# VHH binders against 5'-3' exonuclease (pol): the designs that were tried, part 28

Target 1, 302 residues: 5'-3' exonuclease (pol), of Buchnera aphidicola subsp. Baizongia pistaciae (q89ad1)
Amino acid sequence: MIIYKKNVNYLLIDGTSYLYRAYYAFLKFKNNFNKPCGAIYGMLNMLRSMLLKYPYSNIVVIFDSPQKTFRNELFIPYKKNRPKMPNDLKEQILPIHHIIKHIGIPIISIPHVEADDIIGTLATKLYKKKYFILISTNDKDLAQLVNIHIHVLIGTSNIVLDESKVKKKYGIIPKLIPDLLGLMGDNSDNIPGVPTVGKKTALILLKTFGSLENIYNNIEKIPKCLIKKAKTIYNNLHTYKKLAFLSQKLATIKTDINVNITTKKIKMLPPCTTEISNFFLHYKFYNWNKLLKQGLWLKNCK
Below, E stands for the ipSAE of ESMFold2; O stands for the ipSAE of OpenDDE; V2 stands for 0.75 times the mean of E and O plus 0.25 times the DockQ between their complexes.

## First folded at step 9 (VHH; framework vhh_6fv0_2)

Design f7 (from d4 with S35H Y102F Y110T; at its last look DockQ between E and O 0.68; V2 from the best seeds 0.00; counts 0 for: pae E 7.3 > 2)
Fold by ESMFold2, look of step 9:
Structure f7 (fold): chain B 302 residues (1-302), chain A 124 residues (1-124)
Amino acid sequence: as target 1 above (302 residues)
Amino acid sequence: QVQLQESGGGLVQPGGSLRLSCAASGFTFDDYEMHWVRQAPEKGLEWVSTISYSGSTIYYKDSVKGRFTVSRDNAKNTLYLQMNSLKPEDAAQYYCARVTWFYDSSGEWTFDLRGQGTQVTVSS
């Protein structure tokens, strides 16, 4: 008896994080024309794994766009320290998009909108329609979206994070993750936070006062709290209040972006087997082509 | 300001040739894959061709394969479409685009930016 994961209606894949994971996992992989194809192979391998694990789920891949977003307008250094995409990864993006289309998986990318906000909006819309959503990403900050109907897979873990597991892993409930980042910042996104406030201090303050707003409503009680360097932290919280709330806003994933993405637009289509086969033969993925011809590339062989 | 401007359309007889150009400005052209799309009367937008950031990878709609050639000159920020052996069914308004995602021929298309397009008319 094989029991599939029946309770996931939609699987939302952070395509940009998958691209980078695939690229760095297969840096030396090249096709017979000496062109880099490791990101192509790795992306397909990860997507196939998800298709096999969630055969009843409607899968959608979401990519970042290269344009600036509202966060760059709010805070110019936001994500500025990120390296440029390597040229040999850039060359693999078009083939990746093309094969994902032939497999029948919809791709979403919206100019001036980060993938996180597309994912947050789509997940929220679907959960309001009583669907169950799983988000697959490398970005821990997407855990803020977790509720009873929205769960996440982070990185290479096989453990699905629900509300209780987010609280155990991060020390705070999902809805307060933006407040946590408002205090401690996020070096990877150049979100500043409040100087001298790290994770441990931020967790104590949030557990004591319940929210970033309540911390500031009770700021005079902070010197009495059990935190390291309470006077320095009090002074910095006071001095950098605007920066704390800016950081919270930068870290908050939008769930209400104004886009017309309907269930019909994100419905998977039947695969174009001929085009997939031509693609596999072009890239010398002969074992996968054999499985495809047997009807087994998208099916458990058991 | 981000702009795409198509040119080179016109009236030709069946079997004729046209060369379309798309001048890009206001963005880093060689960071983007580029597309040609077209719209005929009573039809939705139809994908024609896609070319990668460097020009090293190219895809065509089956009905234009062998007749159309897409190219780009990143030094001049310009995208080209050479159309040979034109047929009446190729008559359309042609646009260049930065597309966000790609439905099959029955779905909707989304684009980063569109110009006014350039009209290709094929009639005897």
Scores: ipSAE 0.059, ipTM 0.581, lowest interface PAE 7.3, mean pLDDT 83
Fold by OpenDDE, look of step 9:
Structure f7 (fold): chain B 302 residues (1-302), chain A 124 residues (1-124)
Amino acid sequence: as target 1 above (302 residues)
Amino acid sequence: QVQLQESGGGLVQPGGSLRLSCAASGFTFDDYEMHWVRQAPEKGLEWVSTISYSGSTIYYKDSVKGRFTVSRDNAKNTLYLQMNSLKPEDAAQYYCARVTWFYDSSGEWTFDLRGQGTQVTVSS
């Protein structure tokens, strides 16, 4: 299926991913009050880009909650390697939420639920209604959600991952990405995986046996596989079976979060230009304010 | 136990003043944005004010701007709402709330924590 921009019914934005990207991209950006506002500026810049690129799509921004999730309970070391949100970024959250609201974009944040799981759940629900969903994120793990109706846009780029591209990029089909991460781990999220099993070995095993479960169903065949240190891999797979499945679980995006999110609830609203203007003036975004007054800043032509 | 407890409500005449307090316990207060919301009889819950973690950013409902002042003392884990020039339409049950932002087309607010509220009555 050839996908055109006009055919994107819903654009789900990983707001947390955008936030951090914006923050680091504009780290030195301060307003006239010497207050950090780079995250605010960057976030708005990216969102504006999306609004302009996908004028006929319903856009939703999804954020992480500050609370611990089931993954933290399941595995204490989960994401412990992530630094705490800096205070100067934390202070920019409220303004960002405020301005997004007045732009008319729905925001979803659920306590104790990661944005990824919200995205997964919402995408799945929309998929079942035969909508086409584009997920914008810098997190490669969301590629596991890719199917004929769900694609992943890499950040604000024009690179869209479909099933074919995911397979090309990761060497495996989308649904097996959690299995892959279960085997090799994910350092970014401090998911351990199976010791000594790297990406290459994991891919060979998955290609050979079809799934993590099937690997273990056929674990006795591993020493005969054409992999480096096959006996060692066999031993480690055997020893760390629980860890492999735990890692898979941690890496699996939930698609069945019990939340009352309907298409009606995630509908975009008309922008409040007065509040947006006040916001721009407050943060001394004069160029944007000028564009806004000219009707050139927001081009959402739904 | 994680909880919020409002106080300071009462009966005042139009033009009067009240100062509401909200005591937070069971969580790191300065890690959260705090909100004031209110509900009048036979009306839905409406947003009044929001204050950022450090208090550096504040927003008000238009109808209360210039009359209400939100503040917080993180050392005391307390949120405040100074209400001046009170009007009859300000009469409501006032709640402090900890919100994980959920904004939809209906304008619904989703709170992960809210107090029991304090009643504000404005009458001659």
Scores: ipSAE 0.416, ipTM 0.747, lowest interface PAE 1.6, mean pLDDT 90
ESMFold2 (binder alone), look of step 9: mean pLDDT 77; pTM 0.764

Design f8 (from d4 with Y102F Y110E; at its last look DockQ between E and O 0.76; V2 from the best seeds 0.00; counts 0 for: pae E 3.9 > 2)
Fold by OpenDDE, look of step 9:
Structure f8 (fold): chain B 302 residues (1-302), chain A 124 residues (1-124)
Amino acid sequence: as target 1 above (302 residues)
Amino acid sequence: QVQLQESGGGLVQPGGSLRLSCAASGFTFDDYEMSWVRQAPEKGLEWVSTISYSGSTIYYKDSVKGRFTVSRDNAKNTLYLQMNSLKPEDAAQYYCARVTWFYDSSGEWEFDLRGQGTQVTVSS
């Protein structure tokens, strides 16, 4: 197994991202009781992989809450294009939380707070303590958090985004990703951006002026910029100024959520092998149970 | 107002039965997993049971397995706890709680809403 970095102090897992990934990957996976359990299986498989790859890291799993967030209040259409969680997935949440608990991995879910904001806040706090943090997620927006102490792992792959890779991938430094999304929008989250401003135009503007704020401070210069339809872009930037900043705000991950999360609270616990075994037997994960009994399922766990 | 209200507690003899109810209001009941917890005198809060959104998954404390049954009626916004073969050790204030998933280093779940509780006394 390729380990990215030996000194990863904390591995923050986007549990919601993992959950959906697992669910769709194993959509037809059912137990002997004809109950959907693909999300459970997939989630455990991914978590096990991470435990084995990062045996000396403190792992934390962060989930979204079902409640509305401040973004919904700021912009009603925010994520309205996302389908509701399927019932068969919803029913797998409790088992997943149960098994993760007994594996000894701390779980964080805060009402009315998105997982991204929890991750951002926790990563920032840990960063200030000079820890190295790896964030595992399939959400590209979390790349905005990348710095010298915070990197982003793409899912369970070996692809890690550092500052250099983020710049290559997005064409902009991490801190300007919200500005970029403020201009061009984000369809996945139904963030509108500025009409007719695409990624290319947005990047040119940001490279030229340095920030969304500075773009607007120099908005009179836009018609003279070497961009396609410069006059149209100028007009739209002017007309949709509020929308641009709203979009930026929506795309900005909070790093200052008022939550009392301490290093003590997110410490991993020893696994409860009895409960894990019972869980595996219940869901007929016999191969895993065999490995567990042999001490091989969590072999690299602290 | 978001609230939970427990009822059904009382005095029973050892081996007796009680059925507790929890009425939920002010929120979408079927969007939340629900738990029963209890607190005996001079003891800390103890987890008893958790039930999933639809009731398809249920977990119990080992000491109550086979004796207690948790259920829910989402149409009535009500959580139930059938307690059979009650023991003196089961005597406590029983609370229904709305589950929020914060698993800390103590190994316990955190709840964001809890009722006022109903007293269960087991005495000969």
Scores: ipSAE 0.561, ipTM 0.818, lowest interface PAE 1.1, mean pLDDT 92
Fold by ESMFold2, look of step 9:
Structure f8 (fold): chain B 302 residues (1-302), chain A 124 residues (1-124)
Amino acid sequence: as target 1 above (302 residues)
Amino acid sequence: QVQLQESGGGLVQPGGSLRLSCAASGFTFDDYEMSWVRQAPEKGLEWVSTISYSGSTIYYKDSVKGRFTVSRDNAKNTLYLQMNSLKPEDAAQYYCARVTWFYDSSGEWEFDLRGQGTQVTVSS
């Protein structure tokens, strides 16, 4: 049984990853008042593509909150090496929210909660209701959520990752991705891991012992023939045990955020064509306005 | 501790003007879209206006366009509402809110109301 476009009940979009991709793809794109609007254009272009590809799916867009989260309380340097959002991108967010609303797509953003944890919680709730979920994101860590009913689309690839494809692509089953990151760390999120333990070593250890917990329960069994520099790896695993488990905790997506998100509240609404047209005219998206009036901008959408 | 404190309300005649202020503390003010929301007695909350992080983009409810002006001063952590040509139907308790959660694509925002509001009364 293969997930087809027709069989996806819910499409959860990582709006923050879409936003950044759109912004950097269209840095020079400005309106006639010399104000940047490339993120607006790029975001709409990507959303339109998903609306056309998944016309039977209920689409929800989830955004990060700008506030610190529990992960920043656990580990002060968490995501510290990420640049702050550029001001000209920040200014495009309200227009983006405005147009997504008028297209009829619900938006979720919760203060002090990362989009990953909202997506993880919502996908789990929908899975328990027997729905099939596709998550679209540029964040590879979301692959940990994959199971029989939850699949992930990473980046611009049209290849939907199920459990088997996650194993092939990442070298480990979805549920062990946090354990992998607990060992190797994640430079993009400033998650430390264990010094000298990279991806290759971490995969060997996890394939041998089954989990981060089992690696430490069997730490005296780290044989020299399994990995190069086994003494150094052994010593670092001992020295940095607390850091390994902290890193695993930082990398684990929450699926139990206490929020009142019902299926009624995330249901798509009919588009408001008049407001969409006014928006397109305001930003001088004249070709899109022509397509909208011809019924071609949202073609094959509900 | 997040705090929003509204002020500047009062009694005016129809056609008159008021300027409301909202002092913000306990959070990074320019990380938030901000809204003005109002409530008449025994009525539900009514969205009035939303302003972007820097103030460069503003949306207004149709009934107040051209009469109300929202602005913000991020250096002073303050949100403003200039209300001109006031009508009896504008009489309400006015609240400022940071926009932190929304779920309804048909125009209903989730508002974080932290202050007591400020009363605007329009009568003659």
Scores: ipSAE 0.316, ipTM 0.728, lowest interface PAE 3.9, mean pLDDT 84
ESMFold2 (binder alone), look of step 9: mean pLDDT 81; pTM 0.814

## First folded at step 10 (VHH; framework vhh_6fv0_2)

Design g1 (from f4 with V99G; at its last read DockQ between E and O 0.50; V2 from the best seeds 0.00; counts 0 for: pae E 2.6 > 2)
Fold by OpenDDE, fold request of step 21:
Structure g1 (fold): chain B 302 residues (1-302), chain A 124 residues (1-124)
Amino acid sequence: as target 1 above (302 residues)
Amino acid sequence: QVQLQESGGGLVQPGGSLRLSCAASGFTFDDYEMSWVRQAPEKGLEWVSTISYSGSTIYYKDSVKGRFTVSRDNAKNTLYLQMNSLKPEDAAQYYCARGWYFYDSSGEWTFDLRGQGTQVTVSS
């Protein structure tokens, strides 16, 4: 399906994903005072790209909160393998929020709620209102949200995942991605899955039985549908049933977070050019300031 | 328990000065940005200032720029607000808040944690 950019009503940006991408992309980027500002620069660069590519879309940036979430409570090892945010990145968060605000892009952050769950919830609400939503993220697990009205943009690329592309990429439909991850795990988030069950095996099982639940409802049939290590896989599935469902739960993006986010609250505002200019001058982004003064920073043309 | 406790409020004449303090406990102070907010009678919560984790970045409400100075001592888990050249319009209950604005369940901007506040009165 060809998606025209003008038909994207809402562009939901995974701000946390953008933040880390920006940070690592511009690690050596410092201002004239030798202060790290690469994350700021990178974030703005990516946002500018989105603003230019989707000029008729309402853009919203969603960030993680620093607090623990329900996933941490459910599974202590969840994301424990990830390093703490570096101090030099932490110091760039406030400026990033500041400049995004003055650009006129609404920001959403909710205590104890992951950005993914906010995105899922917001996308669902907007979907119900018959809007078309594009989610921009580097986390491919958000593909589970994909449907006829919700697509996923891979970062700032031009690659958009619709249902067909999700099937090609994962080998399964979007709604079964959590089931897949429940079986095979997700190392990036330290989700365990079922031991010895890899992607290939998981896909076979899901294609055969239709869901994680149905796999377990038909667990006795598993040895007949697997060619390799059938007995081992059967035993592990049986032994780690709770872990499989826990893993599925952890991998499932929530779409029902109890928060009232209205379309009015997430409406973009006109940019505050003065504050943006001051910001650029402060960080010595002179080229951008020049473009801003020319009316070319946020637009391709006047 | 996680808490913030403000102090230093009082009655001052216009042009006077006050120094507010906020003592944080129950959490890792330097893992959070900190903010000052205020609420005058019959008015909503108003943002005053936010300071980054280390204090290297600070933002102020326009109306308090040049008069108010926010700072923090992470070793003491304390946030400060030096208020100079106070005006009657500055009179309010001042709150220390953890982080920046978040959405609450009602869809309103708020803070995940704030203190009980300290009263600042400016009167001749």
Scores: ipSAE 0.689, ipTM 0.867, lowest interface PAE 0.8, mean pLDDT 92
Fold by ESMFold2, last read:
Structure g1 (fold): chain B 302 residues (1-302), chain A 124 residues (1-124)
Amino acid sequence: as target 1 above (302 residues)
Amino acid sequence: QVQLQESGGGLVQPGGSLRLSCAASGFTFDDYEMSWVRQAPEKGLEWVSTISYSGSTIYYKDSVKGRFTVSRDNAKNTLYLQMNSLKPEDAAQYYCARGWYFYDSSGEWTFDLRGQGTQVTVSS
């Protein structure tokens, strides 16, 4: 009897999405100096959960950089609707980097390159080397990267999304997610899409024609019986064609960023338990320090 | 346009003191964590210290704790390193650095912007 187990070789963590999730989950959590430390606590809690659940995976954390990217040059309003990072979250970033280092997890952030493009490039490179990759993020747009060996965890779900589950959850296969966003836009990233075209209409068009390009190659054949207000949608598709393709380009994650990152450079280091303990004592995480000293905070901690 | 310019290096005796400055221009200094790193001849870059954007949190390499003090003046876009009780092992080219982009398997940080550096020599 053979039980076919395929372990996750690499776990790529969207550190920026983890950071914001931790911050907003623990807004009132403060240390003895009445300084906010909820993002620190929440980030560690989420990372520990992943370390325990995937003890044989090589974990890498990827963060956004604040510098402008090619998307800002293509479309000036891109992500300008995003609020500035709160100052009390900003103050927690350095301690978070400090503890991730002592746990032994590599961190990547590249100037002028979005975390999505780093994740997309690294996942694709590792996939081509026949590794299994899990991406953990709160950003649903990363589902476009899913294939037979690249899977995603979105948000708090414990359900790993493969291609079938992405289609069931979002109504379209992963590779067409940029086409979907090209039509419907994405308010969170200030990606415009085509006015009046929402998710339902966009899905019907993509299921009928197969791609954004094919929709426009067959724009005269849009079926009036399948789409409410077909005249209005036809006119808007025609009028806003350039905006649709710009939106698709903005939503497409790059997988070919020129970054020389080898498997050797992203290998985890052994944790430094003395520095982790000092950190836990400083922030009064006494229960975690007790678990650490008992060898229970990380199963494979030495 | 974006620049970091270190100054204040020189020759000192063991046990002496030296104060380094780093002038920043062409970017919003207040938005970045800043670091001091150093490089001795025939060695890689070694992290020395990092200070948060407001100056409220500071980390030091163990070998310099109690001897080195980092500070920043955000109104002047300037980072400082006060070095006391200097040892021969502290001799190096000292760089100020903005942000970070990689903590790799060699245990080293790589930074997104680094100045030309200023030389610190400790000898009798």
Scores: ipSAE 0.489, ipTM 0.811, lowest interface PAE 2.6, mean pLDDT 85
ESMFold2, look of step 10: ipSAE 0.477; ipTM 0.803
ESMFold2 (binder alone), look of step 10: mean pLDDT 77; pTM 0.765
OpenDDE, look of step 10: ipSAE 0.684; ipTM 0.863
ESMFold2, fold request of step 21: ipSAE 0.433, 0.448, 0.408; ipTM 0.779, 0.787, 0.770
ESMFold2 (binder alone), fold request of step 21: mean pLDDT 77, 78, 78; pTM 0.770, 0.776, 0.777
OpenDDE, fold request of step 21: ipSAE 0.652, 0.533; ipTM 0.853, 0.808
ESMFold2, last read: ipSAE 0.378, 0.401; ipTM 0.753, 0.772
ESMFold2 (binder alone), last read: mean pLDDT 78, 78, 78; pTM 0.783, 0.778, 0.779
OpenDDE, last read: ipSAE 0.656, 0.663, 0.672; ipTM 0.854, 0.854, 0.860

Design g2 (from f4 with E108T; at its last look DockQ between E and O 0.81; V2 from the best seeds 0.00; counts 0 for: pae E 3.0 > 2)
Fold by OpenDDE, look of step 10:
Structure g2 (fold): chain B 302 residues (1-302), chain A 124 residues (1-124)
Amino acid sequence: as target 1 above (302 residues)
Amino acid sequence: QVQLQESGGGLVQPGGSLRLSCAASGFTFDDYEMSWVRQAPEKGLEWVSTISYSGSTIYYKDSVKGRFTVSRDNAKNTLYLQMNSLKPEDAAQYYCARVWYFYDSSGTWTFDLRGQGTQVTVSS
């Protein structure tokens, strides 16, 4: 379900998610200098779409850093299955930041902190100030942040997740998503979970007991549960208790990163049309340059 | 120890040239975009140039375009700034900086690591 025009005060964009999406969508896109620029084009295209769709929203783009995070320290195999960023993508990062700056969108990238944790922290802070926040990402794990004032837009499907939709999609409420991932694991991030505990079993257990903690508080009841291989599940839960909680921790987005992010720092600036035009001309985005000159490219009403 | 160390500064006449170097240590150099910044007396820190990871993309301050050239040698963990046609207004303490935070609402570059700097003086 697409929330057409809810009064979104802040739009937090997962820049890293956008970056990869753009890169793969436009792999063959090169400029006149035979340099890959598909990620640049794609990123701008997506950002433009957001600017047009949410003209009254404050937009912030958040990126990952290449540095190791606390999760790497907690669990060495964390995301080790992820390929390194391609060099041709890596080289597009500076131009992307450059153009985003001139568009007037604030960018946040913090060393040793994942974008998700920055998003979580920022969203929480803004929520406390009674703002409505929309998070734009392809990472569904951010659904754990969803509440009455924080929704998640899945960029590829243009689906907005509220609490009801999260519950429908995952089978559990947003706050239990880390618990679910703690049990079943997350292959995408190489989070192990509890061996032999799949999604179905995890959901049944969470629905029955209410939380990972409560599952373990009632672990003796597991063999009597109506789940497949209940005795095996019991044994594995018992054996891998530490791993379950570690997995939960890894899957939990932090909302308390110690960073001084104020509303002032994430305020959009007026676009620098001259620099944007130069950028478009440099990369031969002539159509966009035309639209820009006509005042039709950004269409930001703020 | 994570460190940046600038060198190559000195006294030159207007129209002269200098080549600054920045030696990086304690981190993976090619994982970071690098910048040169400078601070003249009684002035604030100003951005001079930024270079991408491999050097394929470079941005300059308008006032130094055509005169300054930034480059990097990732094998040597070194950043360079060739300064030609130096002007009195180029006189400043020059710093090598590692880019970590790109832009906030101020629209300025931010850095998590900066060297001690090297002094550039331009005087007849």
Scores: ipSAE 0.609, ipTM 0.835, lowest interface PAE 0.9, mean pLDDT 91
Fold by ESMFold2, look of step 10:
Structure g2 (fold): chain B 302 residues (1-302), chain A 124 residues (1-124)
Amino acid sequence: as target 1 above (302 residues)
Amino acid sequence: QVQLQESGGGLVQPGGSLRLSCAASGFTFDDYEMSWVRQAPEKGLEWVSTISYSGSTIYYKDSVKGRFTVSRDNAKNTLYLQMNSLKPEDAAQYYCARVWYFYDSSGTWTFDLRGQGTQVTVSS
């Protein structure tokens, strides 16, 4: 695997996606009182890997809040297919926040605001201040934020996506990803798109006309010979125009939410080694506690 | 409307006990981690305790550990703080809060305070 080696000033971690990945990777990991602690272990394992890999980056973890957002007001079925968080995962969240605090990593969660919009806003503000930003997430939709100084690491890959790699992977430039989803939809988020318009058709239309708005401004010029089933597609584009633009709006990450978060407020703090050790002993992470005492668990702090 | 109503404050002697309550309405109570925070006159907000969704995990400020006990009754939408062995330095306006997780380089947490609080006074 190719390891990203550019100097990253800020690493923005999608904490909710890390939380779920950790939980399902360690489902059988339980303490002596038959309480699951696998999400705690897995989250720490992934964060340690990032601290070691990016020792000079300022790391920030962003979590979703449980409240409804403006997207739920716009479209009630938005994300309705998502199952509720398992109760044994919910109970691991407070210990996870506790240990992240003692490691010295700032946590951000804002009521009624999705983590994606916090990440998008913060990345954009930092980009305007000439910083390099890496976003680590399982959410492919965050690729829309990629530009010359904002890059994305998706899933367990060690491959960092820049503009050219996003275009190769998705078939379009990052800023057109919301337009693509406006046409084809996104089943995982229950974003409808335009019926019968799939990825291939949506890419042809976007490459021809440049944007969702331009497609509709030039709908009479859609060449029949370039699109299979053009009559059906043309009729559905007309019938479902409102749904296409609603879908685009749902898929667009906000970069302008009003948050009072300055670069000073998101600086990492020195770790509290005593509290980390107490935590490791409480959860019986004895090998990690040994590494911590040897200065080998958090090397950038010693 | 989201509402939090604190009650149970009063005047006690040093070494005495009080039990605070926080009645919650207008939101799904068991979706939130809850905190007690306090503010003495001319001082900033001070975190006291945080309790998980079900009450199974609780963290306390070191100075109150062993003296204060937080609990919640999700069926009644109520958060409680049992305060024993009260000291003059515990005198403050006490608030319950939904937790908004943010901390900066100063270690400041942000709390969603909705109520007027309840006054705890420790005399002599």
Scores: ipSAE 0.431, ipTM 0.785, lowest interface PAE 3.0, mean pLDDT 85
ESMFold2 (binder alone), look of step 10: mean pLDDT 80; pTM 0.801

